# VH-VL binders against o94451r108to261: the designs that were tried, part 25

Target 1, 154 residues: o94451r108to261
Amino acid sequence: YSRPFAPVVHSRIRFRKSPFYDILEQFNAPFVVPACVGTRNTISFSFHVTPPALSKLLNDPKQYRVYLFSTPSETIGFGNCLMEFPTPQMELRINNQVAHANYRRLKGKPGTTNPADITDLVSKYAGPPGNNVVIYYMNSTKSYSVVVCFVKVY
Below, E stands for the ipSAE of ESMFold2; O stands for the ipSAE of OpenDDE; V2 stands for 0.75 times the mean of E and O plus 0.25 times the DockQ between their complexes.

## First folded at step 11 (VH-VL; framework fv_trastuzumab)

Design k1 (at its last look DockQ between E and O 0.24; V2 from the best seeds 0.00; counts 0 for: pae E 12.1 > 2, grease 19.9 > 18.9)
Fold by ESMFold2, look of step 11:
Structure k1 (fold): chain C 154 residues (1-154), chain A 117 residues (1-117), chain B 107 residues (1-107)
Amino acid sequence: as target 1 above (154 residues)
Amino acid sequence: EVQLVESGGGLVQPGGSLRLSCAASGFTFSDYYIHWVRQAPGKGLEWVAYITPYYGYTRYADSVKGRFTISADTSKNTAYLQMNSLRAEDTAVYYCARWRYRAFDIWGQGTLVTVSS
Amino acid sequence: DIQMTQSPSSLSASVGDRVTITCRASQSISSYVAWYQQKPGKAPKLLIYKASSLQSGVPSRFSGSRSGTDFTLTISSLQPEDFATYYCQQYDNLPYTFGQGTKVEIK
């Protein structure tokens, strides 16, 4: 999918509202996970949890969480983005620890994929450059944009 | 002994500048948020700003935003508050306080800033 | 901004009295509320954090509670060293804000 003339860098992704959580803060600019057909690829980036979010995470971790979101890059400028991982053939690591998430989407039910809850893997004391995210993946037919967000869970 | 010590207060004219220091000892400085809280004479407490010394994130109260800058030097275990364009309303005792888990659990003794013509 | 409205502004009490101080938040907040004691010429001292948790080294006669947007500090049996000004503080949302204080005086 081609970008608009004079490409635009979007600093936020607007996901479809969920009754199960509110997104309070996005920690990183959307990071692109390129399409990768018939090949394996690895991407990595870092993010920092802000001090107000760290406070709530440490004191009330049942209610406040850190979620990793993904959506097709082509849709990020149009709002109401649906949660979708690049491929079920992927592995997510946060600070060199495997995250456990359901990467699959139910057939015929778009928007049923949950973001990855990475709260327990996020370092609250990490040195520079912050928390490290590594995605190993294969057979993603589109580019995806990834953000890590601070959320309140209901 | 866990301690915070403020310094650099004094008399300054309106529109002037002053730099406060908050020296930390007895704890790992970079593991804590450092805040400035002020108290005008005979008045209550007002939050001013914070910094995370390790991450460098800062936040400011609206009353000081654009005039005050908080910074930290982790090699010296010291936070700083650069106060520019000072006003009479900035007259207060300035406390530094640490926080991480349990609100402001350690406070310095404060340093007086007086802004007067 | 979240305002913390503290009441009473002052009270007069005798040693041994039960003292209750209340703060009301101007909107719904979580239990991220602290209570501080300040004596004249001294820095504030943390008593209670997260609405009801007692800070290490603070006497057990101090307690905190929450009911909706109302947060309460209780001193079960006032001691001579407890005559001071008390402040509540919310740290749920920036800017962190304090109540205006409650001065507890000797009757």
Scores: ipSAE 0.007, ipTM 0.516, lowest interface PAE 12.1, mean pLDDT 85
Fold by OpenDDE, look of step 11:
Structure k1 (fold): chain C 154 residues (1-154), chain A 117 residues (1-117), chain B 107 residues (1-107)
Amino acid sequence: as target 1 above (154 residues)
Amino acid sequence: EVQLVESGGGLVQPGGSLRLSCAASGFTFSDYYIHWVRQAPGKGLEWVAYITPYYGYTRYADSVKGRFTISADTSKNTAYLQMNSLRAEDTAVYYCARWRYRAFDIWGQGTLVTVSS
Amino acid sequence: DIQMTQSPSSLSASVGDRVTITCRASQSISSYVAWYQQKPGKAPKLLIYKASSLQSGVPSRFSGSRSGTDFTLTISSLQPEDFATYYCQQYDNLPYTFGQGTKVEIK
């Protein structure tokens, strides 16, 4: 018996608009990545791809992607959130596969970090293996909120 | 043969509850999103909800949120729709349909739910 | 929500006629629109997906097209078995929404 997930009414994180993509859908409620200093921490959460998104990903792969976004939790209430990862030395895994992305921002230039493109690691099935996100990190002085979004790229 | 078979429909009073079943056969149940779509008598089609049977991810139409619960039992290849706090406007033929990548390519025969005092 | 305004609500036609049914989306959407045929007392049957792709087993007299937000189902030569109600559906965004339906009746 598969236990149904309760309807997820999750707050949408409003990221600053990008000229390179439009966020069409947020797949999960913001997952909090707690601050962690001096120790290594691991967080994990799962998400599913909605049928509309899945259809687009499979039929128009050049136009649609799945990005993992991160922003300081304290900024969520302000809108126009800037993309920023907990630490540039973090490791991101999607379905046990390492995601390759640049997690570092330009020095002195907030909002210069790009979201992680995890499209190729996202399962395109309704069944196993599903979609599990694991983040390994340390020395993050702030709390961050992470969301997986469906985007249209230009 | 690929098939979906709904059951559980019937007459119920307003405020009552009813549980529908959708039995799947002839295909890998867990590979599909299973949807419920309803059709009021003489009216059009209305999407109700979907589930990923294996993981249990669900989405609902606003019209049924908080009242309906979609679930699935992969061991029985069966999806369910628990309907609570039923209203007259919930009266409809309820179809289950499968979805994978395209559109609703397989539908059940439907089961009639009548909410009336 | 995306509304699919379907027209006409009904039409009368003869065997051999060319029949055209249109759905207009309330907003810009992609080509993720499906067409279904439904006969009385039966479940809908998928005819077209992704605006213009013919479902396997569906006769070639059925076709779909898109022009902006307008989606069209065409039956090139109406057959006796084609008298039914037709529905468009968008699956571009949740919630899925259907057109009001078009009943194709015999003239």
Scores: ipSAE 0.898, ipTM 0.957, lowest interface PAE 0.5, mean pLDDT 94
ESMFold2 (binder alone), look of step 11: mean pLDDT 93; pTM 0.947

Design k2 (at its last look DockQ between E and O 0.47; V2 from the best seeds 0.00; counts 0 for: pae E 4.3 > 2)
Fold by OpenDDE, look of step 11:
Structure k2 (fold): chain C 154 residues (1-154), chain A 117 residues (1-117), chain B 107 residues (1-107)
Amino acid sequence: as target 1 above (154 residues)
Amino acid sequence: EVQLVESGGGLVQPGGSLRLSCAASGFTFSDYYIHWVRQAPGKGLEWVAYITPYRGYTRYADSVKGRFTISADTSKNTAYLQMNSLRAEDTAVYYCARWRYRAFDIWGQGTLVTVSS
Amino acid sequence: DIQMTQSPSSLSASVGDRVTITCRASQSISSYVAWYQQKPGKAPKLLIYKASSLQSGVPSRFSGSRSGTDFTLTISSLQPEDFATYYCQQYDNLPYTFGQGTKVEIK
């Protein structure tokens, strides 16, 4: 017996608009990555790809991607959130595969971090294994909120 | 043979509850999104909800949110629709249908739910 | 929500006729539109997916096309077994939505 997930009332995070992509859908409610100083922490959550998104990903792979976004939790209420990962030394795994992305922002330039493209690691399948996100991190002084989004790229 | 078979429909009073079943056979149940679609008598089609049986992710139409619950038992290859707080406007033939990559390619025969005092 | 405005609501035709049914989406969508045939007392049957792809086992007299937000189902030569109600459906975005249906009746 599989328990249905409660209807996820997504608190949508409003990220600053990008000229390179449009966010079409947010797959999960913001997952909080708590601050962690001096110790290593691991968080995990799961998400699913909706049928419309799955159709687009399979039929129009050049136009649609799945990105993992992160922003300081304290900024969510202000909108126009900037991309920022908990730490440049974090490790991101999607379905036990390491995602390769640049988690570092340019020095003194907030909002210069790109979301992590996890499209190729996302299961485009309703059955096993599903989609699981694991983040390993250390020395993050702030709380961050992470969401997986379906995007159209330009 | 690939098949979906609905059951559990019947007459119920407003405010009542009913549980529908959708038994799948002939295909790998967990590889598909399972949907419920309903059709009021003499009317068109309305999407109700879907579930991913493997993990149990669900989405609902606004018209049934908070009242209906879709679930699945992969060991029985069966999806369910628990309907609570039923209203007259919920009267319909309820179909289950499978989806993978394309559209609803397989439908059950439907089961009639009548909500009336 | 995306509305699919289907037209006409009904039509009368004869065997051998060319029949055209149209659905207009309320907003710009991709080609993720399906067409179904439903006979009285039966479940819908998939005919076309992705606007113009013919479902396996469906006769070639059925075809689908797209022009902007207009999606069209065409039956090139109506057969006796084609008298039924037809529905379009968009699966471009949630919630899924259907056209109101077109009943094809015998003239």
Scores: ipSAE 0.895, ipTM 0.954, lowest interface PAE 0.5, mean pLDDT 94
Fold by ESMFold2, look of step 11:
Structure k2 (fold): chain C 154 residues (1-154), chain A 117 residues (1-117), chain B 107 residues (1-107)
Amino acid sequence: as target 1 above (154 residues)
Amino acid sequence: EVQLVESGGGLVQPGGSLRLSCAASGFTFSDYYIHWVRQAPGKGLEWVAYITPYRGYTRYADSVKGRFTISADTSKNTAYLQMNSLRAEDTAVYYCARWRYRAFDIWGQGTLVTVSS
Amino acid sequence: DIQMTQSPSSLSASVGDRVTITCRASQSISSYVAWYQQKPGKAPKLLIYKASSLQSGVPSRFSGSRSGTDFTLTISSLQPEDFATYYCQQYDNLPYTFGQGTKVEIK
C-alpha cells in the first residue's frame, strides 16, 4: 500500500517579518477555511483577548492593534508564511460588524496583502459578547488557515 | 460597593484537596478577568491562575498546572480554585483579584491555606 | 518568564524622608509595571499602574518612573501611614511576576 501522509497539526503560524509591526501573540489555534469552488461557504470561530493584551489595547491604542492573518494551509510548517486571503470575494465580520480590509493581492503575488486590522471591532471587555469571527466567501481553490494576532505597530 | 470575598481556606494534609471560593459583588462579574494570587507566610506575591468567567478561558502558573483548576459560576458571581495534590509549598494566603486594564485594582481580603502533616 | 528584582529588601526611614525603591526587569518590557502597598494582615493596594500613572485616591506624594528596565517608586515625603511593604509587578506578559518586596520601617 502507498504510505498515507499523517496530518500535522500546527498550533501556531510563523509569518514573514514586517517592518511595520511585531506579532506579539496569537489568540487562536489556526482555523481552517476549506476550499470552496462554484458555491458559497460560511465559517465562524471565536477568540479571546488575554489580560496583558487587553491592558495594552485600552491604554495604548495607537501602538497596539489586533490583526487577522490568513495563509494557504499547505504552506504551514515549511518556513515563514506569506499573508494571503482566500479570495477577493469575501466578507469578514467581527462581532457582527463588517471589517474594512483589502483582500486583493497585488498582481496575484503572495505576500503583497496586508492583514486585516480589526481592532475597533474587538470587544474591550473580558466577557460577553465575546469575539466572534465570521467569513462569507466563495470560489476559493485552496484551503486557508486563519489566525487573529495581537501586534505592536510602528 | 465593589468587593471580592474569599472563603474555603483551612488546614489540610499533604496530598489533600481544598476548594476556595471568590464571591464578587458591586460590578459586572463576567466583564472582568478573575485571578488568584498567593502569598506564603513572610514571603512575596505569586500569581497562580486566571479565568474569564463567561467563556471559561483559563491559564495557570507552571507551579500549579495539573493540580489546580479554576472555574466560575456567573449565576452566583463566584470564581473557584480547586486545589488537588497539595504540597507544603502551597501554604499561603490566597487572594482573588480582578483585572481589566489597570493592574489588580480590587483584591479580596485573602483566605489562609495551611498544608502540613 | 520575566523576573522582577526589587531593591532594597528593606529600609529604615523617618517621617518626612524621600524614599526611593527600584525594580529591575530581567528583559526588555513595555511600561506595564504596577506598584502595590501592603500592610500587615491586609491585601495589597494598587498605587501606580503603567509605570507612572497614579491610581485614584492615592496621595500625590507617590510617583513612579521608568529608565530602561529600571522602574522606580518614589515617596516624596514619607508619612506615618506609609510604613508598609511595597511590591512591583510586571503585567507585560504572562505569567505575571512580582518583585520580592521592600519593607519600609521606622528608623
Scores: ipSAE 0.327, ipTM 0.765, lowest interface PAE 4.3, mean pLDDT 88
ESMFold2 (binder alone), look of step 11: mean pLDDT 93; pTM 0.949

Design k3 (at its last look DockQ between E and O 0.46; V2 from the best seeds 0.00; counts 0 for: pae E 4.2 > 2)
Fold by ESMFold2, look of step 11:
Structure k3 (fold): chain C 154 residues (1-154), chain A 117 residues (1-117), chain B 107 residues (1-107)
Amino acid sequence: as target 1 above (154 residues)
Amino acid sequence: EVQLVESGGGLVQPGGSLRLSCAASGFTFSDYYIHWVRQAPGKGLEWVAYIIPYSGYTRYADSVKGRFTISADTSKNTAYLQMNSLRAEDTAVYYCARWRYRAFDIWGQGTLVTVSS
Amino acid sequence: DIQMTQSPSSLSASVGDRVTITCRASQSISSYVAWYQQKPGKAPKLLIYKASSLQSGVPSRFSGSRSGTDFTLTISSLQPEDFATYYCQQYDNLPYTFGQGTKVEIK
């Protein structure tokens, strides 16, 4: 029947493989960051670290990391997704602390944007109510889907 | 001293309900994930569920999904396991155990749940 | 689910003997395996975590090791208080799974 009115929401996102890390687990269902032309927007969501991931983060922090990924929502389901942030001017906060990542795309080289390594900002204990993600952004011409993943790095 | 103490076990008919409690003392309750692990008489150990007490986030083993609900009250340092639609195969000693990164380093003494017609 | 196949199911040994218990994972896993001791009517007690790390307060006669998918608990010199059932547990992925247990009997 007819195309859906709303964008299709997938339960998981498949990213292009990297020789530098393996994605082991996706902590959250893809969260939609809507297009936002000529205005500012703020979105927030939470994720929880599973007990096996927590053990690895605490015992082997050089090998195991937490990365935040983003891709245009429209590309999901059409093959391997490329890493792309909504705008270079966005601000990402994890548990009220500013994440430091490069949100810019390299001109003429799609998929050269790295996911944000947020490991040091993620709570590795049960004390807080989970991990809060806040994205402040403006002038995003596309809708994006965001996931936080548990990764093994090489 | 670091302790977990279970209570609320007993005899119940199939289809019945029971609520178990896990009272924690001697450590910061909200720093740990709390798990339930059960052991049928003369059998091995089976993981049941966990809760992240501060957030209320939970996960369950497939064998208990939809029947059991884990919760916590951080003001009382207590986790709970609400057990509904009980079956004979749920007969076990139920342990609570804390989790951070060294596996299950502290366990309660266990409470027996018997489900029989 | 990852199955942990434990062997032997039981053994008899004398005080002072070296005892070895093996646990095999059904698939490739990390070193996130624990060993527990359980005495009749008591809760399990953690002995070893992360395959080979000795838990605080556990005697050094207990040790753990890994070779591929095989994980081993060793008691170097069995003592009378070591009469118990021993369980391995993987905590690499949910659901956590335990071996079936090994009952160690003192001759």
Scores: ipSAE 0.330, ipTM 0.771, lowest interface PAE 4.2, mean pLDDT 88
Fold by OpenDDE, look of step 11:
Structure k3 (fold): chain C 154 residues (1-154), chain A 117 residues (1-117), chain B 107 residues (1-107)
Amino acid sequence: as target 1 above (154 residues)
Amino acid sequence: EVQLVESGGGLVQPGGSLRLSCAASGFTFSDYYIHWVRQAPGKGLEWVAYIIPYSGYTRYADSVKGRFTISADTSKNTAYLQMNSLRAEDTAVYYCARWRYRAFDIWGQGTLVTVSS
Amino acid sequence: DIQMTQSPSSLSASVGDRVTITCRASQSISSYVAWYQQKPGKAPKLLIYKASSLQSGVPSRFSGSRSGTDFTLTISSLQPEDFATYYCQQYDNLPYTFGQGTKVEIK
């Protein structure tokens, strides 16, 4: 993956409102995680933390977090998108560190998956190494869109 | 000594182009966000754009989006502002400033850009 | 965008006077507000960050405070070198925005 040198135009994904957090900012345009059956797939993308978000993360670490969201790509056009990961067996790495999260939803209960809290793995510097996301996954029958968001938690 | 030095300002006709430079010294360039802020003659300050030199990520004010491009060369510790389709309202002193965790703590001396027929 | 309405636009004061400048944010924001001093023909100089933190090297006669959406810069005892234009800035949200400025002139 090569780092972009041009401005990125973001298409905001509208997620269903949560009583536990407010999404304040989306850091990247939706990154497509394509369907993959039978073989392991790996996707990678980068994002940056804006100066306002970085200030808040450093000064109020208990109130502000960085979450990674995922939703089926087919649902984006309808808004009120539900959180769902490509597969419960996926591995998420932020800056080469494994993110620990529960990627499973409750059986028969859509929208019960929580976004992945990657705050502690996100670089708090403008310099190297930056922020890189890698997802390892297999046996995902649908395409998903992934975004990293800045949130205020309650 | 920590400093930023702007250059490249001058007189240009409406619709013209100009490229500004911001040379940094005395600090680790890639550890900071670099911003451009402009000030029209006798007026206040307006944020223009920022870049993360290491990664190349950028953001722009709506007033310059699509016309201005901010870039950086970390090997030269220099940030740039390519200004195209210039308008009279772009006339201003253009400052570069650094940011890390706080506010704009270091500014250049500024370079004047005059857009006039 | 967040507007920072600064007041007054100008004021006349004497050496030793207490000077107060206020900026009101158009919406609720955090304490990420800075204050700058600018003299003619010079770049702005950072005085206060995070609403009330004094920048290193800035005299203690300068102070900042917050009350709701109102941010205030205070010069406890105006000195001859303090005659200048002052600007507030919010860096709570993009785009960054500045107040209109306050020119502090000699009475």
Scores: ipSAE 0.896, ipTM 0.955, lowest interface PAE 0.5, mean pLDDT 94
ESMFold2 (binder alone), look of step 11: mean pLDDT 93; pTM 0.947

Design k4 (at its last look DockQ between E and O 0.48; V2 from the best seeds 0.00; counts 0 for: pae E 6.7 > 2)
Fold by OpenDDE, look of step 11:
Structure k4 (fold): chain C 154 residues (1-154), chain A 117 residues (1-117), chain B 107 residues (1-107)
Amino acid sequence: as target 1 above (154 residues)
Amino acid sequence: EVQLVESGGGLVQPGGSLRLSCAASGFTFSDYWIHWVRQAPGKGLEWVAYITPYSGYTRYADSVKGRFTISADTSKNTAYLQMNSLRAEDTAVYYCARWRYRAFDIWGQGTLVTVSS
Amino acid sequence: DIQMTQSPSSLSASVGDRVTITCRASQSISSYVAWYQQKPGKAPKLLIYKASSLQSGVPSRFSGSRSGTDFTLTISSLQPEDFATYYCQQYDNLPYTFGQGTKVEIK
C-alpha cells in the first residue's frame, strides 16, 4: 500500500495584496524556518498540487503560477504579511533543481521582495511523489514561515 | 481496454465498517488520480475523496472526513475506500473514477453500499 | 464550497428537438466545468470538459458554452439514445461539486 497522507488543515497566511497576482490556494501549512546564526542550516518539506490547480497550470499556463512565499513568523498573527526571505544568500531547490529568484529586499523598503516563482520546477505530472522543497541558509536572526501558493497573475 | 471495477459493496448496520476496492486495468495506474464519487438512490452525484496512488496524497469531502480512508496499492493497480462509522446517509452507489488533466473520463460501474438496521 | 445550480430538474422533449440545460455557479469560476450523461443503472459518461471541449467519441450534436457563471449544455437534435439524466460538474476548486441533474424524458 502507498503511504496515505492525512487531510492537511492549513493555517492560511494572509499576505498583503499585490496588484500583480491573487493568491488562490495555499498548498502547505506554514513551514517554520528557524533562526540560524553562524552555521549553515538546511530545511525541507513537501507539498502537492491539487488537481484543480494542475488543470489550470496545464491549460492556462500564462494565467497561473506557483509561488513560494516567506514572511517573519512573528508577523503572521497581524495579517497583511510582507514578503521577506530568511537571507538574501539562501539557496532554494525544488525537486533537486535550483530555483532562481531575487531574495533581497530594497534597503529601507520592507515588502519590496517578490515571491519566488517556482512554477517551472513544480511537477505537473500525476505520477511523481509530490514536490520537495529544500532551503539552504545561514545567518538568519529571525524565524520565518514559508508557504507555497497557487496564484493567478495579472 | 481501459477499465475500473468496483467491489466490496453490501449491507451493513449503522456504525459498521466496509472496505471497497477499485481495480484498474488498461492504463498506467500511477499516472492518474483516483477518485471516489457516490450517488444516493435516486439522487445526484457527490464527490467523496481522491488519492495520488504513487505518493499517497489524499483529500476528502467534509462529509466523510475522519470516517473514510482512501488508499492505493500500485503493485495491484487497486484503490481502496475504508469506510468506518457508517451512517444511513452513506447509503449510495460508490463509483471510482480516474482523473489526469481533464474531467472524470473513466468510471467504474459502481458498487452499492446500504447502511440500514 | 461552489454550488452548481442546475436547471431544469426535468424536461420532456421529442426526437429532433433542441435541448438546453444550464448550470449556474455560486461564484466566479474559470471554464473548468464538465458535463456527464447517465443512463439508469449505469455510470456517468463524460461528454464535455473545460466548458466547451467535446470528449473524444461523443457525437457533435452535443456542445457546451459559458457566459459568465452560466454554463450550458446543448443537444442540437435529440436522438433516441439521448434520453438520460445529465449532470454538470465544476472542477475549478475543491471540493468538486455537481449540479442536481436534469432528466431528459420522452414527450
Scores: ipSAE 0.832, ipTM 0.927, lowest interface PAE 0.6, mean pLDDT 94
Fold by ESMFold2, look of step 11:
Structure k4 (fold): chain C 154 residues (1-154), chain A 117 residues (1-117), chain B 107 residues (1-107)
Amino acid sequence: as target 1 above (154 residues)
Amino acid sequence: EVQLVESGGGLVQPGGSLRLSCAASGFTFSDYWIHWVRQAPGKGLEWVAYITPYSGYTRYADSVKGRFTISADTSKNTAYLQMNSLRAEDTAVYYCARWRYRAFDIWGQGTLVTVSS
Amino acid sequence: DIQMTQSPSSLSASVGDRVTITCRASQSISSYVAWYQQKPGKAPKLLIYKASSLQSGVPSRFSGSRSGTDFTLTISSLQPEDFATYYCQQYDNLPYTFGQGTKVEIK
């Protein structure tokens, strides 16, 4: 049997620029959300907010936020990535609390999906074991990569 | 009373290893980041590394990256700094300090590490 | 890395004097700067965080301020217990960096 190529693992995702925020820091290595056609799946991972970012979040929360980004895994490394969630049939939980975000894809308008603002669900204490992310999803036709980022909003 | 107590300092030859401990008491250990900061004799302060004790995330200064490893044992409320491939320029008093968002509000007394032939 | 350049390196003052110590960041940063006091043989003690916020239990004669990339620690009326070395520290981004220190000595 032929030897498959090793998967390319990128440590960072470069998203298309937005006039509404600057991405300052990526808290986790891209986490893969596998395709699941005709079935349901659950994935989970953890991240932690670094001390400099936590200081800013606690002191200046209107200006500094934590966003969850997603993009099709296949597009990474081929230019600036567009924000896209795996499927509108998904639920995102941060530290066991449901996040409220618009997961819907707009027909004919790629890259218009906003990242999820999860700031109010992120632990603002050093103590708990980081931040737990759980994604319940169904009928994702592609593999997606997910990162949580520290952003400055305008 | 809230305190941090370092231990494990001593004399070691270049290329040697040493493990420092930072024992916490009087506060919820997992609520804080634990940092190491060092001070060479008669010199200023240099940040070394941090750990989030419960989740285990770490980061290091470039001067120690690859040689030092920080860890924590939450059951003992203790952080550790494993120091390998020690050099003369690592000679310093090593402090541990706690951090949440108000800078370093509590420091230990420090432990002296001397690296000399 | 963000460098913090502290001035003066030392100063001599009398009890009751107003003392000012300045720290300049090498690039634009937010107000995440702290000031510490260190006496010989002792660990540093936090005085000021977020440029101007007074740490609990620190006397009100200590104050901090910011103007652009310049951060200032002021002691309004120096007391005998204030003779020490003072350090600024940025915590805007890693690695955290300290100024080289200012020794405040008895005149």
Scores: ipSAE 0.042, ipTM 0.646, lowest interface PAE 6.7, mean pLDDT 87
ESMFold2 (binder alone), look of step 11: mean pLDDT 93; pTM 0.944

